# Designs tried in a protein design chat: VH-VL binders against Protein RcaC (rcaC). Part 44

Target 1, 117 residues: Protein RcaC (rcaC), of Microchaete diplosiphon (Fremyella diplosiphon) (q01473r527to643)
Amino acid sequence: KVMILDDDQDWLRTLPTLLKPWGFKVTTLADPQQFWTVLQAVTPDALVLDVNMPQINGFELCQLLRSDPHWQRLPVLFLSVLTDPTTQNQAFAVGGDDYLCKPVKGVELANRILRRL
Key: E = the ipSAE of ESMFold2; O = the ipSAE of OpenDDE; V2 = 0.75 times the mean of E and O plus 0.25 times the DockQ between their complexes.

## First folded at step 20 (VH-VL; framework fv_ifabotuzumab)

Design f2 (from z8 with heavy chain D105N; at its last look DockQ between E and O 0.86; V2 from the best seeds 0.00; counts 0 for: pae E 2.7 > 2)
Fold by ESMFold2, look of step 20:
Structure f2 (fold): chain C 117 residues (1-117), chain A 120 residues (1-120), chain B 107 residues (1-107)
Amino acid sequence: as target 1 above (117 residues)
Amino acid sequence: QVQLVQSGAEVKKPGASVKVSCKASGYTFTGYYMNWVRQAPGQGLEWMGDINPNYGGTNYEEKFEGRVTMTRDTSISTAYMELSRLRSDDTAVYYCAREGYWTPNAFDIWGQGTTVTVSS
Amino acid sequence: DIQMTQSPSFLSASVGDRVTITCRASQGIRDYLAWYQQKPEKAPKRLIYAASSLQSGVPSRFSGSGSGTEFTLTISSLQPEDFATYYCLQYYSYPYTFGQGTKLEIK
């Protein structure tokens, strides 16, 4: 019931394990080109989204989600290596529900997801 | 050698603020959460909150929300806990404690503690 | 919030005794349970993490067990240096909570 889009293979391997103790069903995706196909197939309850990806950034995807009547209420949490306040402010401006920075402990990520469900 | 060294004892009047420092050495400061725990005289341990020093994100125990501010300065590997509008029941030893972001972890390294006394 | 209840609050035992301290969580915390030893005027020291993993440098007479809601710290043969107060900590859910403590005194 959680979908994760991140191009970093270490984090894609790690995040499902971090969340497992809190009972999340996790679908991971590395390639943003497949985002819409996987999103529609999975229909997740929440999305964890990286900001910086080589082809399209997470802010652009979030804006598209908020413009779509089907997905506009999907909780979106950003998880990024970027720590600057400007990036954090932009995450909320595009309609993101939360912003966290890597590294993150499982209890914090799980708590943030649960508060949005 | 991994160490957390805290600032010295403080004596404050009710209504004042105190800021306790916790200087880290021997490890990558931004790779671990910092927790703050206090212990009133003769009492048990009480978790106050944590901070991710990499970006400054915090989680506070509800009873301290609005009175506590946890910050850090990554250039000197130092975390801070500031408690405002002090009351006599804030008299305690305040500890910083390191926590990894991998499970299972809990607090592996503690500072030596900072005694804060709030008296009229 | 998850309440952590330790028992007993006070324990008196002789050198060489096997002692057991229990900690009960008000909700399931899986194995996200640590045990701390605190001597007077000192910071706590981690003995056990993940319910049963022994901290390096801690004597093997200390062991932890349990999962879910009930956890046990055991000292297999009590030594004079084990006089201390012992706390459990749950770190499964915010806010993190400690048990009230168990003061271990040597008869």
Scores: ipSAE 0.476, ipTM 0.845, lowest interface PAE 2.7, mean pLDDT 91
Fold by OpenDDE, look of step 20:
Structure f2 (fold): chain C 117 residues (1-117), chain A 120 residues (1-120), chain B 107 residues (1-107)
Amino acid sequence: as target 1 above (117 residues)
Amino acid sequence: QVQLVQSGAEVKKPGASVKVSCKASGYTFTGYYMNWVRQAPGQGLEWMGDINPNYGGTNYEEKFEGRVTMTRDTSISTAYMELSRLRSDDTAVYYCAREGYWTPNAFDIWGQGTTVTVSS
Amino acid sequence: DIQMTQSPSFLSASVGDRVTITCRASQGIRDYLAWYQQKPEKAPKRLIYAASSLQSGVPSRFSGSGSGTEFTLTISSLQPEDFATYYCLQYYSYPYTFGQGTKLEIK
């Protein structure tokens, strides 16, 4: 099970299709304010997280996950349009396990997720 | 016209490094992954790895991990493949080949190939 | 890693013959299989992708079939320009892997 949080509806429509060939059951969420509710309900094996989102960014959510005893070990993969090294380094600094840039091939995303499971 | 044009033939000594370039034209460079494939004389095709030109993320064949470096310069739509600590069995024709993001249908456009010869 | 096994490695045929090349994957790769043609001192040329999709500009005598672990490339009526080496490629998982190739020669 993979949960994807991204405010871009186009990506939320595309990513489940991209990951389907590799056997992932994907749950998508566009509203970061519903993050904890959906997280608790879905209990994913990995989280794909956008960086730039309204209200709360992905880095902040990752930090919250890492401070939670129940979710501190959840694999978190950032998927963002941001390509600069500083942002990439920040992703790892806040506890992200991986960082990928949009657009991305399904095989690459799948491979990166599988490596963390 | 979509095409990939690679740098010229190289002759290297064992232990040296080689850097092959692949210039893309006729399409948006960052819209496709760039793959590198080599072929030793009289042998089959061997995938080496790929790079996402958007941010430079790479995927290497484990065989070449630590010895291959794939980079890109988006300003000139050029991908690079550097192979270090060369040995005789690195003698091969090296190809770049593009692969789309959204339609993962393997390699549709290839460079003309770059012959790299490693000999004492 | 996924191993791709082509058969046969060498094939002799005549113009007009129906030719079939097979490629077997060591594990399921869905339809993430491509076929390439390579002529001497030339870069490979994509013939088939997604197991059965014909590359634009490729003659209809070429066709691909299969899914999962077994795939076939068929040339319905061999033409003089078809004598070359053919490779299958799986791009389902990293690392991408090619078959060892099939050299199609004139009988």
Scores: ipSAE 0.838, ipTM 0.939, lowest interface PAE 0.6, mean pLDDT 96
ESMFold2 (binder alone), look of step 20: mean pLDDT 94; pTM 0.957

Design f3 (from z8 with heavy chain G31D; at its last look DockQ between E and O 0.93; V2 from the best seeds 0.00; counts 0 for: pae E 2.7 > 2)
Fold by ESMFold2, look of step 20:
Structure f3 (fold): chain C 117 residues (1-117), chain A 120 residues (1-120), chain B 107 residues (1-107)
Amino acid sequence: as target 1 above (117 residues)
Amino acid sequence: QVQLVQSGAEVKKPGASVKVSCKASGYTFTDYYMNWVRQAPGQGLEWMGDINPNYGGTNYEEKFEGRVTMTRDTSISTAYMELSRLRSDDTAVYYCAREGYWTPDAFDIWGQGTTVTVSS
Amino acid sequence: DIQMTQSPSFLSASVGDRVTITCRASQGIRDYLAWYQQKPEKAPKRLIYAASSLQSGVPSRFSGSGSGTEFTLTISSLQPEDFATYYCLQYYSYPYTFGQGTKLEIK
């Protein structure tokens, strides 16, 4: 199971299609306020997070996950339009497992997720 | 129109490194992955790895044991492949080839190839 | 890793012949298969992608078929310019892998 949190509706529609050939079961979420409720209901095997979202950035969510004994081992991959090395370094510093930039080809995204499972 | 132009042939000694360049023109460089493929004399094609030039993320074939580095300079639309600790069986023609990110079409445009000869 | 096995490795044929080259994947790759033609000292040229989609500008005598693990490239009436080496490529999973090639020579 893969859960995707991204406030960009275009990407939220695109990512499940991008991953479909590799057989992932994908749950999408646009609203970070619902993050914990959906996370607990879905119990995903991996999480794909956008970095910049209104109200809550993805780095903050990752830090919270890492401080929670139940979720601290959940694989977290960031997928962002931000290409600068400083943002990438921060992603790993907060405990992210991988950082990819949009646009991304399906085989690479699938491979990166599988490598963390 | 759309083209990939690679750097010229190189002759190297065993143990040296080589860096091959691949300059893109006629399209937006960061919209396509760049792949590197080599072909030893009289042999088949061998995929070496790829790079997403938008941010520099790479995937390498394990065979190259940490000897390969793929980079790019987006300001001049150029991808690079560097192979270190060369040995005689690295003698080959090295190609760059572009691949779309969303349209899974494999490699549509190839560079002309760069011959690398490793001999003493 | 997905291994790609082409057959035959060598083929001798005459102008006008129908030829068939087969590529077998060691595991399912859906339709993520491309066919390339390579002439001596030239870069490969894509003929077919997505198993059966013909590249623009490639003659209609070329066709591709198959899905999953078994794929076929067919040349319906061989022309003099078709003598070359042909490769399949799977691009479904890393590492990408080519078949070993099929050299098509004039009889």
Scores: ipSAE 0.472, ipTM 0.855, lowest interface PAE 2.7, mean pLDDT 90
Fold by OpenDDE, look of step 20:
Parts: sequence; C-alpha cells; structure tokens
Structure f3 (fold): chain C 117 residues (1-117), chain A 120 residues (1-120), chain B 107 residues (1-107)
Amino acid sequence: as target 1 above (117 residues)
Amino acid sequence: QVQLVQSGAEVKKPGASVKVSCKASGYTFTDYYMNWVRQAPGQGLEWMGDINPNYGGTNYEEKFEGRVTMTRDTSISTAYMELSRLRSDDTAVYYCAREGYWTPDAFDIWGQGTTVTVSS
Amino acid sequence: DIQMTQSPSFLSASVGDRVTITCRASQGIRDYLAWYQQKPEKAPKRLIYAASSLQSGVPSRFSGSGSGTEFTLTISSLQPEDFATYYCLQYYSYPYTFGQGTKLEIK
C-alpha cells in the first residue's frame, strides 16, 4: 500500500496508473489537512509526498511523522518539481528517505519505493 | 532530426578514468532519461545506468557503482558518463540512448557509440 | 535481477524463411520488453517495444508477441538486410537487462 499526497490533481491521476504495473495499491490525497485522518485509515507501507502544498508543506509533514511514535519509521519519498540541491538536502534533513523529481519514470519510482519496503 | 552524438574514441591505461559525452539535438533534452549501455568486443549489450536530466538523479547498475558517474549539462543538452579505475575488461563500445518518461518504451534513439580501449 | 534468456544464440536461415527468436524472463515483466537489431559496427536499432508494438519505419514482417515471462520476435519472410544480431531488453525493473543475443546468419 502506497499513499500519495499531492495538491496537483494531474499527478494524483497519473501516479496510480504509473505505479499499477508494479502491483502497488495506491491511495491518493490532495488536501494536506486530511493527511492524518487518511494516514490512519489507510496505514500505508510507504508515503510519496509532495513538497510544495498549500497551508503545510511536505517537509513539515515529514517532521511530524518522524516525531510520532507510530509513524516515525514510515518510509517517506519526496516527489517534487524542485530540482535544486538545497531542497534535496532539506528533504533528507527532515527525515525523508528519498527524493525524486517530477516528471519521473514509473520504474524508477517503483524501484525507489520497493527499496524502502 | 533527433540524434545523439557521442565523443570520439578513447585509449586509456588501467587505473585511469574516461569521460564520454553524448550531445542531444532535435528534441528537448530534459524530456527523456539518458541511458548508458556498453558492449565489449564480440559480446552482448550491457546496461550501465540512467540519469534524469531534470535534476541529475541517477540509477546505476550495481556492478558499476562506485566507479561510474553520470552527469548532464542541460545548457548544452549533453550527458556524460565517467568510468574510473579502468580495467582491461572495460574495453568496449559505450552507447548513450534516450528513454521517455510517461510511456517508457525503452531506448528509441541511440548515439553512434564511443570506443574505449583500456590497455597497458 | 531479472535474467533474460534468449534462444537460439545462433540461427542460420535463408531469404524468405520464417524466423522466430525467443526471450524468457526469470520473472514476470508484463509487457516491458523490447527487441533490438544490431548490425556490425552500428548502434542497436529498436524494432519492437511494449512486447508487440512495432517501431515506426520498421517493416511489417517484424512482429513481437508475448507477455509475462515468454516473448517472441518473428520475421515472417526473411530479407537480405535482416541478417544481423538481435537482442531483447527488459525494462520492467532495474537493472535493465538484455538477452545474450541471437546472431542470424545466412545459410
């Protein structure tokens, strides 16, 4: 089970299809305010997280996950349009397990997810 | 016309490094991954790895990890593959080949190849 | 890693013959299989992708079939320019892996 949080509806439509060939059961979420509710309901094996989102960014959510005893070990993969090294480094600094840039091949994303499971 | 043009043949000694370039033209460089494949004399094709030109993310064949470095310069639509600590069995023709993002249909365009000879 | 076993390694045939090359994957790769043709001193040329999709500009005598673990490349009527080495490629998972190749020679 993979949960994807991204405020871009185009990506939320694309990513489940993109990951389908590798047998992932994908749950998508566009609203970061519903993150914890959906997270607890779905209990994913890995989280794909956008960085730039309204109200709360992906880095903040990752930090919250890492401070939670129940979710501190959840694999978190960032998937963002941001390509600068500083952002990439920050992703790891906040506890992200991986960082990928949009657009991405399905095989690469799948491979990176599988590595963390 | 879509094409990939690679740098010229190289002759290296064992222990040296080689850096092969692959210049893309006729298409948007960042719209495709760049793959590297090599072929030893009289042997088959061997995938080495790929790079996402947008941010430089790479995926290497484990066999080459620690020795291979794939980079790109988007300003000149050029991908690079550097192989260090060369051995005689690194003698091969090295190819770059593009691969799309959304409908990954493997490699549709190839460079002409770069012959790298490693000998003492 | 996914191993691709290609057969036969060598094949002798005559112009006009029907030729079939097989590629077997060590595990399921869906339809993430491509076929390449390579002539001496030239880069490989894509013939088939997605197991059965014919590359634009490639003669219709070439066809690909299969899914999962077994795949075939068929040349319905061999032409003189078809004598070359053929490779299958799986791109379902990293690392990408090629078959060992099939050298198609004139009988």
Scores: ipSAE 0.870, ipTM 0.946, lowest interface PAE 0.5, mean pLDDT 96
ESMFold2 (binder alone), look of step 20: mean pLDDT 93; pTM 0.954

Design f4 (from z8 with heavy chain D105G; at its last look DockQ between E and O 0.15; V2 from the best seeds 0.00; counts 0 for: pae E 5.6 > 2, placed apart)
Fold by OpenDDE, look of step 20:
Structure f4 (fold): chain C 117 residues (1-117), chain A 120 residues (1-120), chain B 107 residues (1-107)
Amino acid sequence: as target 1 above (117 residues)
Amino acid sequence: QVQLVQSGAEVKKPGASVKVSCKASGYTFTGYYMNWVRQAPGQGLEWMGDINPNYGGTNYEEKFEGRVTMTRDTSISTAYMELSRLRSDDTAVYYCAREGYWTPGAFDIWGQGTTVTVSS
Amino acid sequence: DIQMTQSPSFLSASVGDRVTITCRASQGIRDYLAWYQQKPEKAPKRLIYAASSLQSGVPSRFSGSGSGTEFTLTISSLQPEDFATYYCLQYYSYPYTFGQGTKLEIK
């Protein structure tokens, strides 16, 4: 089970299709305000987070996950349009397990997810 | 016209490094992954790895991990493959080949190849 | 890693013959399989992708079929320019892997 949080609806439509060939059960979420509710309901094996989202960014959510005893070990992969090294380093600094840039091949994303499971 | 043009033949000694370039034209460079494939004399094709030119993320064949470095310069639509600590069995023709984001694995355009010879 | 076993390694045929090359994957790769043609001193040329999709500009005598673990490249009527080496490629998972190749020679 993979949960994807991204405020970009185009990506939420695309990513499940990209990951389908590798047998992932994908749950998509566009609203960061519903993050904890959906997270607790779905209990994913891995989380794909966008960085830039309204109200709360992916880095902040990752930090919250890492401070939670129940979710501190959840694999978190960032998927963002941001390509600068500083942002990439920040992703790891907040506890992200991986960082990928949009757009991305399905095989690469799948490979990175599987590596963390 | 879409094409990939690679740098010229190289002759290296064991232990040296080689850096092959692949210049793309006729399409948006960052719109495709760049793959590197090599072929030893009289042998088959061997995938080495790929790079996402948009941000420079790479995927390497484990065989070459720690010895291969794939980079790109988006300003000149050029991809690079550097192979270090060369040995005789690195003698091969090295190819770059593009792969789309949404049609992955389909190397539709190839460079002309770069012959790298490693000998004492 | 996914192993691609290509057969035969060598094939002799005549112009006009129907030729079939097989590629077997060590595990399921869906339809993530491509076929390439390579002539001496030239870069490979894509013939088929997604197991059965014909590359634009490639003659219709070439066709690909299969899914999962077994794939075939068929040349319905061999032409003089078809004598070359053919490779299959799986791109379902990293690392990408090629078959060992099939050299198609004139009988």
Scores: ipSAE 0.830, ipTM 0.937, lowest interface PAE 0.6, mean pLDDT 96
Fold by ESMFold2, look of step 20:
Structure f4 (fold): chain C 117 residues (1-117), chain A 120 residues (1-120), chain B 107 residues (1-107)
Amino acid sequence: as target 1 above (117 residues)
Amino acid sequence: QVQLVQSGAEVKKPGASVKVSCKASGYTFTGYYMNWVRQAPGQGLEWMGDINPNYGGTNYEEKFEGRVTMTRDTSISTAYMELSRLRSDDTAVYYCAREGYWTPGAFDIWGQGTTVTVSS
Amino acid sequence: DIQMTQSPSFLSASVGDRVTITCRASQGIRDYLAWYQQKPEKAPKRLIYAASSLQSGVPSRFSGSGSGTEFTLTISSLQPEDFATYYCLQYYSYPYTFGQGTKLEIK
């Protein structure tokens, strides 16, 4: 099971098509206000998390996950347009397992997720 | 309106180089791979390579390695393809084509094409 | 490299006919297959992506099917504006490769 939180509606619309050949069961979410409700309902095996979203920073969500005994080991892969080394280092500092810079190929995204499952 | 506008036709002698530009508008340039495809007269389509415009990283088809250079200038949303040591069999129409995430990775928007003629 | 072979290379058909074009990959490409239409003096246009997904704005007489190594493009009722050359593209792995093309002529 893979859960993806990103406010890019076009990206979320194509994800089932991109990932279905790999056998993933994908849940997408655009609204970070629903994050905890959907996370608890889905109980995903991996989370793909956008860094910058309205109202909440993806790094802050990852920190909260790492402090929760139930979610502290959930694989988290960040996805961002930001390429600077400071942002990438921050992603790993908050406990992220991978950092992918947009644009990313569908095959590459699938392989990165598989590496964490 | 999303579009790619390429530079005009070129006539070159063998041994010269050509640099084709591809100006993007109507979308976030750094969010989509840019591909280059050529078509010789009466022939099919041939993928040459791509560039990640965010990082500048490239992937080239093996036959063009050492002769092709793909670059971009993000400040003007423009991709470039330069082909050196031109031969007569490099005569073709050269296209830029966008690949990205809002549709599955395949070329959804194409430039109008740039005709490059290599003759003595 | 993954080789893409289209069949047939040339096709003559009448308006109203059902037309099928086949594309075969030398290795499995899952559903990472697109179909393009190219008219003379024009850039290609995407018709189908992900083997069977119809591009928005493309007439419903076009359809795609297949997975793995065998793929088909079908035009259910050929129209005069459909004469063109058709290409498949695999975008599963580098280098990306096109089929050699199928030229569809109206007879």
Scores: ipSAE 0.123, ipTM 0.737, lowest interface PAE 5.6, mean pLDDT 87
ESMFold2 (binder alone), look of step 20: mean pLDDT 93; pTM 0.952

Design f5 (from z8 with heavy chain G31D, light chain A50D; at its last look DockQ between E and O 0.93; V2 from the best seeds 0.00; counts 0 for: pae E 3.5 > 2)
Fold by ESMFold2, look of step 20:
Structure f5 (fold): chain C 117 residues (1-117), chain A 120 residues (1-120), chain B 107 residues (1-107)
Amino acid sequence: as target 1 above (117 residues)
Amino acid sequence: QVQLVQSGAEVKKPGASVKVSCKASGYTFTDYYMNWVRQAPGQGLEWMGDINPNYGGTNYEEKFEGRVTMTRDTSISTAYMELSRLRSDDTAVYYCAREGYWTPDAFDIWGQGTTVTVSS
Amino acid sequence: DIQMTQSPSFLSASVGDRVTITCRASQGIRDYLAWYQQKPEKAPKRLIYDASSLQSGVPSRFSGSGSGTEFTLTISSLQPEDFATYYCLQYYSYPYTFGQGTKLEIK
């Protein structure tokens, strides 16, 4: 099970199709306000998380996950438009397990998720 | 026209490093992965790894991990592959080849190849 | 790693013959298979992608078929310019792997 939180509708439409050949069960979410409710309902094996979203920073969500005893070991992979090394270093500093940039080919995304499962 | 043009042939001694360049033209460089493939004399093709040129993320075949470095310079649409601690069995033709993100179409465009000879 | 096994390794045929080359994957790769033609001292050229899609500009005598674990490249009427080595590539799973090649000689 993979959960994807990203406010970009084009990416949310595309990512499930991109991962389908590798047999992932994908739940998408555009609205960060529903994050905790959907997370608890889905109980995913890995989370793919955008960095920049309206009102909510993806790094802040990752920090909250790492401080929550129930979710602190959930694999978190960031998938972002941001390419600068400083942002990449911040992703790992807040406890992210991997950082990838858009666009990404399905083989690479699938491989990175599988390595974290 | 879409093309990939590689740097010229190299002769190296064991223990040295080689850096092969691959310059892209005729397309948006950051819209495609770049792959590196080698072919030893009289042998088949061997995939070495790839790079996402948009941010520089790489995936290396395990046997090359620790010896290979793939980089790029987006300002000149050029990918690089550097192989260190060269051995005689690294003698090969090294190719770059591009790959798309969304459609599964493998490598459609290849560079002309760069011959690297490792001998004492 | 997914191993790709081609057969035959060497093939000799006459102009006009129908030629088939097979490639077997050690695990299912869906349609993530491409066929390449390589002439001496040249880079490989893509003939087929997605197992059966013909590359633009490639003669229609070339065709690909198969899915999952077994794949076939067919040349329906062999021409003198088809002398080359042919490789399959799986691009379903890292690391990407090529078959060992099939050298086709025209008599």
Scores: ipSAE 0.392, ipTM 0.838, lowest interface PAE 3.5, mean pLDDT 90
Fold by OpenDDE, look of step 20:
Structure f5 (fold): chain C 117 residues (1-117), chain A 120 residues (1-120), chain B 107 residues (1-107)
Amino acid sequence: as target 1 above (117 residues)
Amino acid sequence: QVQLVQSGAEVKKPGASVKVSCKASGYTFTDYYMNWVRQAPGQGLEWMGDINPNYGGTNYEEKFEGRVTMTRDTSISTAYMELSRLRSDDTAVYYCAREGYWTPDAFDIWGQGTTVTVSS
Amino acid sequence: DIQMTQSPSFLSASVGDRVTITCRASQGIRDYLAWYQQKPEKAPKRLIYDASSLQSGVPSRFSGSGSGTEFTLTISSLQPEDFATYYCLQYYSYPYTFGQGTKLEIK
């Protein structure tokens, strides 16, 4: 099970299809304010997280996950349009397990997810 | 015309490093992954890895991890493959080949190849 | 890793012959299979992608079929320019892997 949080609807439509060939059960979420509710309901094996989102960014959510005893070990993969090294380093600094940039090949994203499971 | 043009032949000694370049033209460099494939004399094709030119993310064949470095310079639409600690069995023709993002269909355009000879 | 077993390794045929090359994957790769033609001292040329899609500009005598673990490249009527080495490639999972190749020679 993979949960994807991204405020971009185009990506939320694309990513499940992109990951389908590798047998992932994907749950998509566009609203970061519903993150914890959906997270607890779905209990994913991995989280694909956008960085730039309204109200709360992906780095903040990752920090919250890492502070939660129940979710501190959840694999978190950032998927963002941001390509600068500083942002990439920050992703790891906040506890992200991986960082990928949009656009991305399905095989790469799938491979990176599988490596964390 | 879409094409990939690679750097010239290299002759290296064991233990040395080689850096092969692949310049793209005729298309948007960052719209495709760049793959590297090599072929030893009289042998088959061997995938080495790929790079996402947008941010430089790489995927290496485990066999080459620790010895291979794939990079790119988007300003000149050029991809690089550096192989260090060369051995005689690294003697091969090295190819770059592009691959799309959305509907991956393997490698549609190839460079002309770069011959790397490793000998003492 | 996914192993690609290509057969035969060598094939002798005559102009006009129907030729079939097979590629077997060690595990399911769906339709993530491409066929390449390589002539001496030249880079490989893509003939087929997604198992059965014909590359633009490639003669219709070339065709690909199969899904899952078994794939075939067929040349319906061999032409003189078709004598070359052919490779299959899986791009379903990293690392990408090629078949060992099939050298098609003139009988």
Scores: ipSAE 0.844, ipTM 0.940, lowest interface PAE 0.6, mean pLDDT 96
ESMFold2 (binder alone), look of step 20: mean pLDDT 93; pTM 0.953

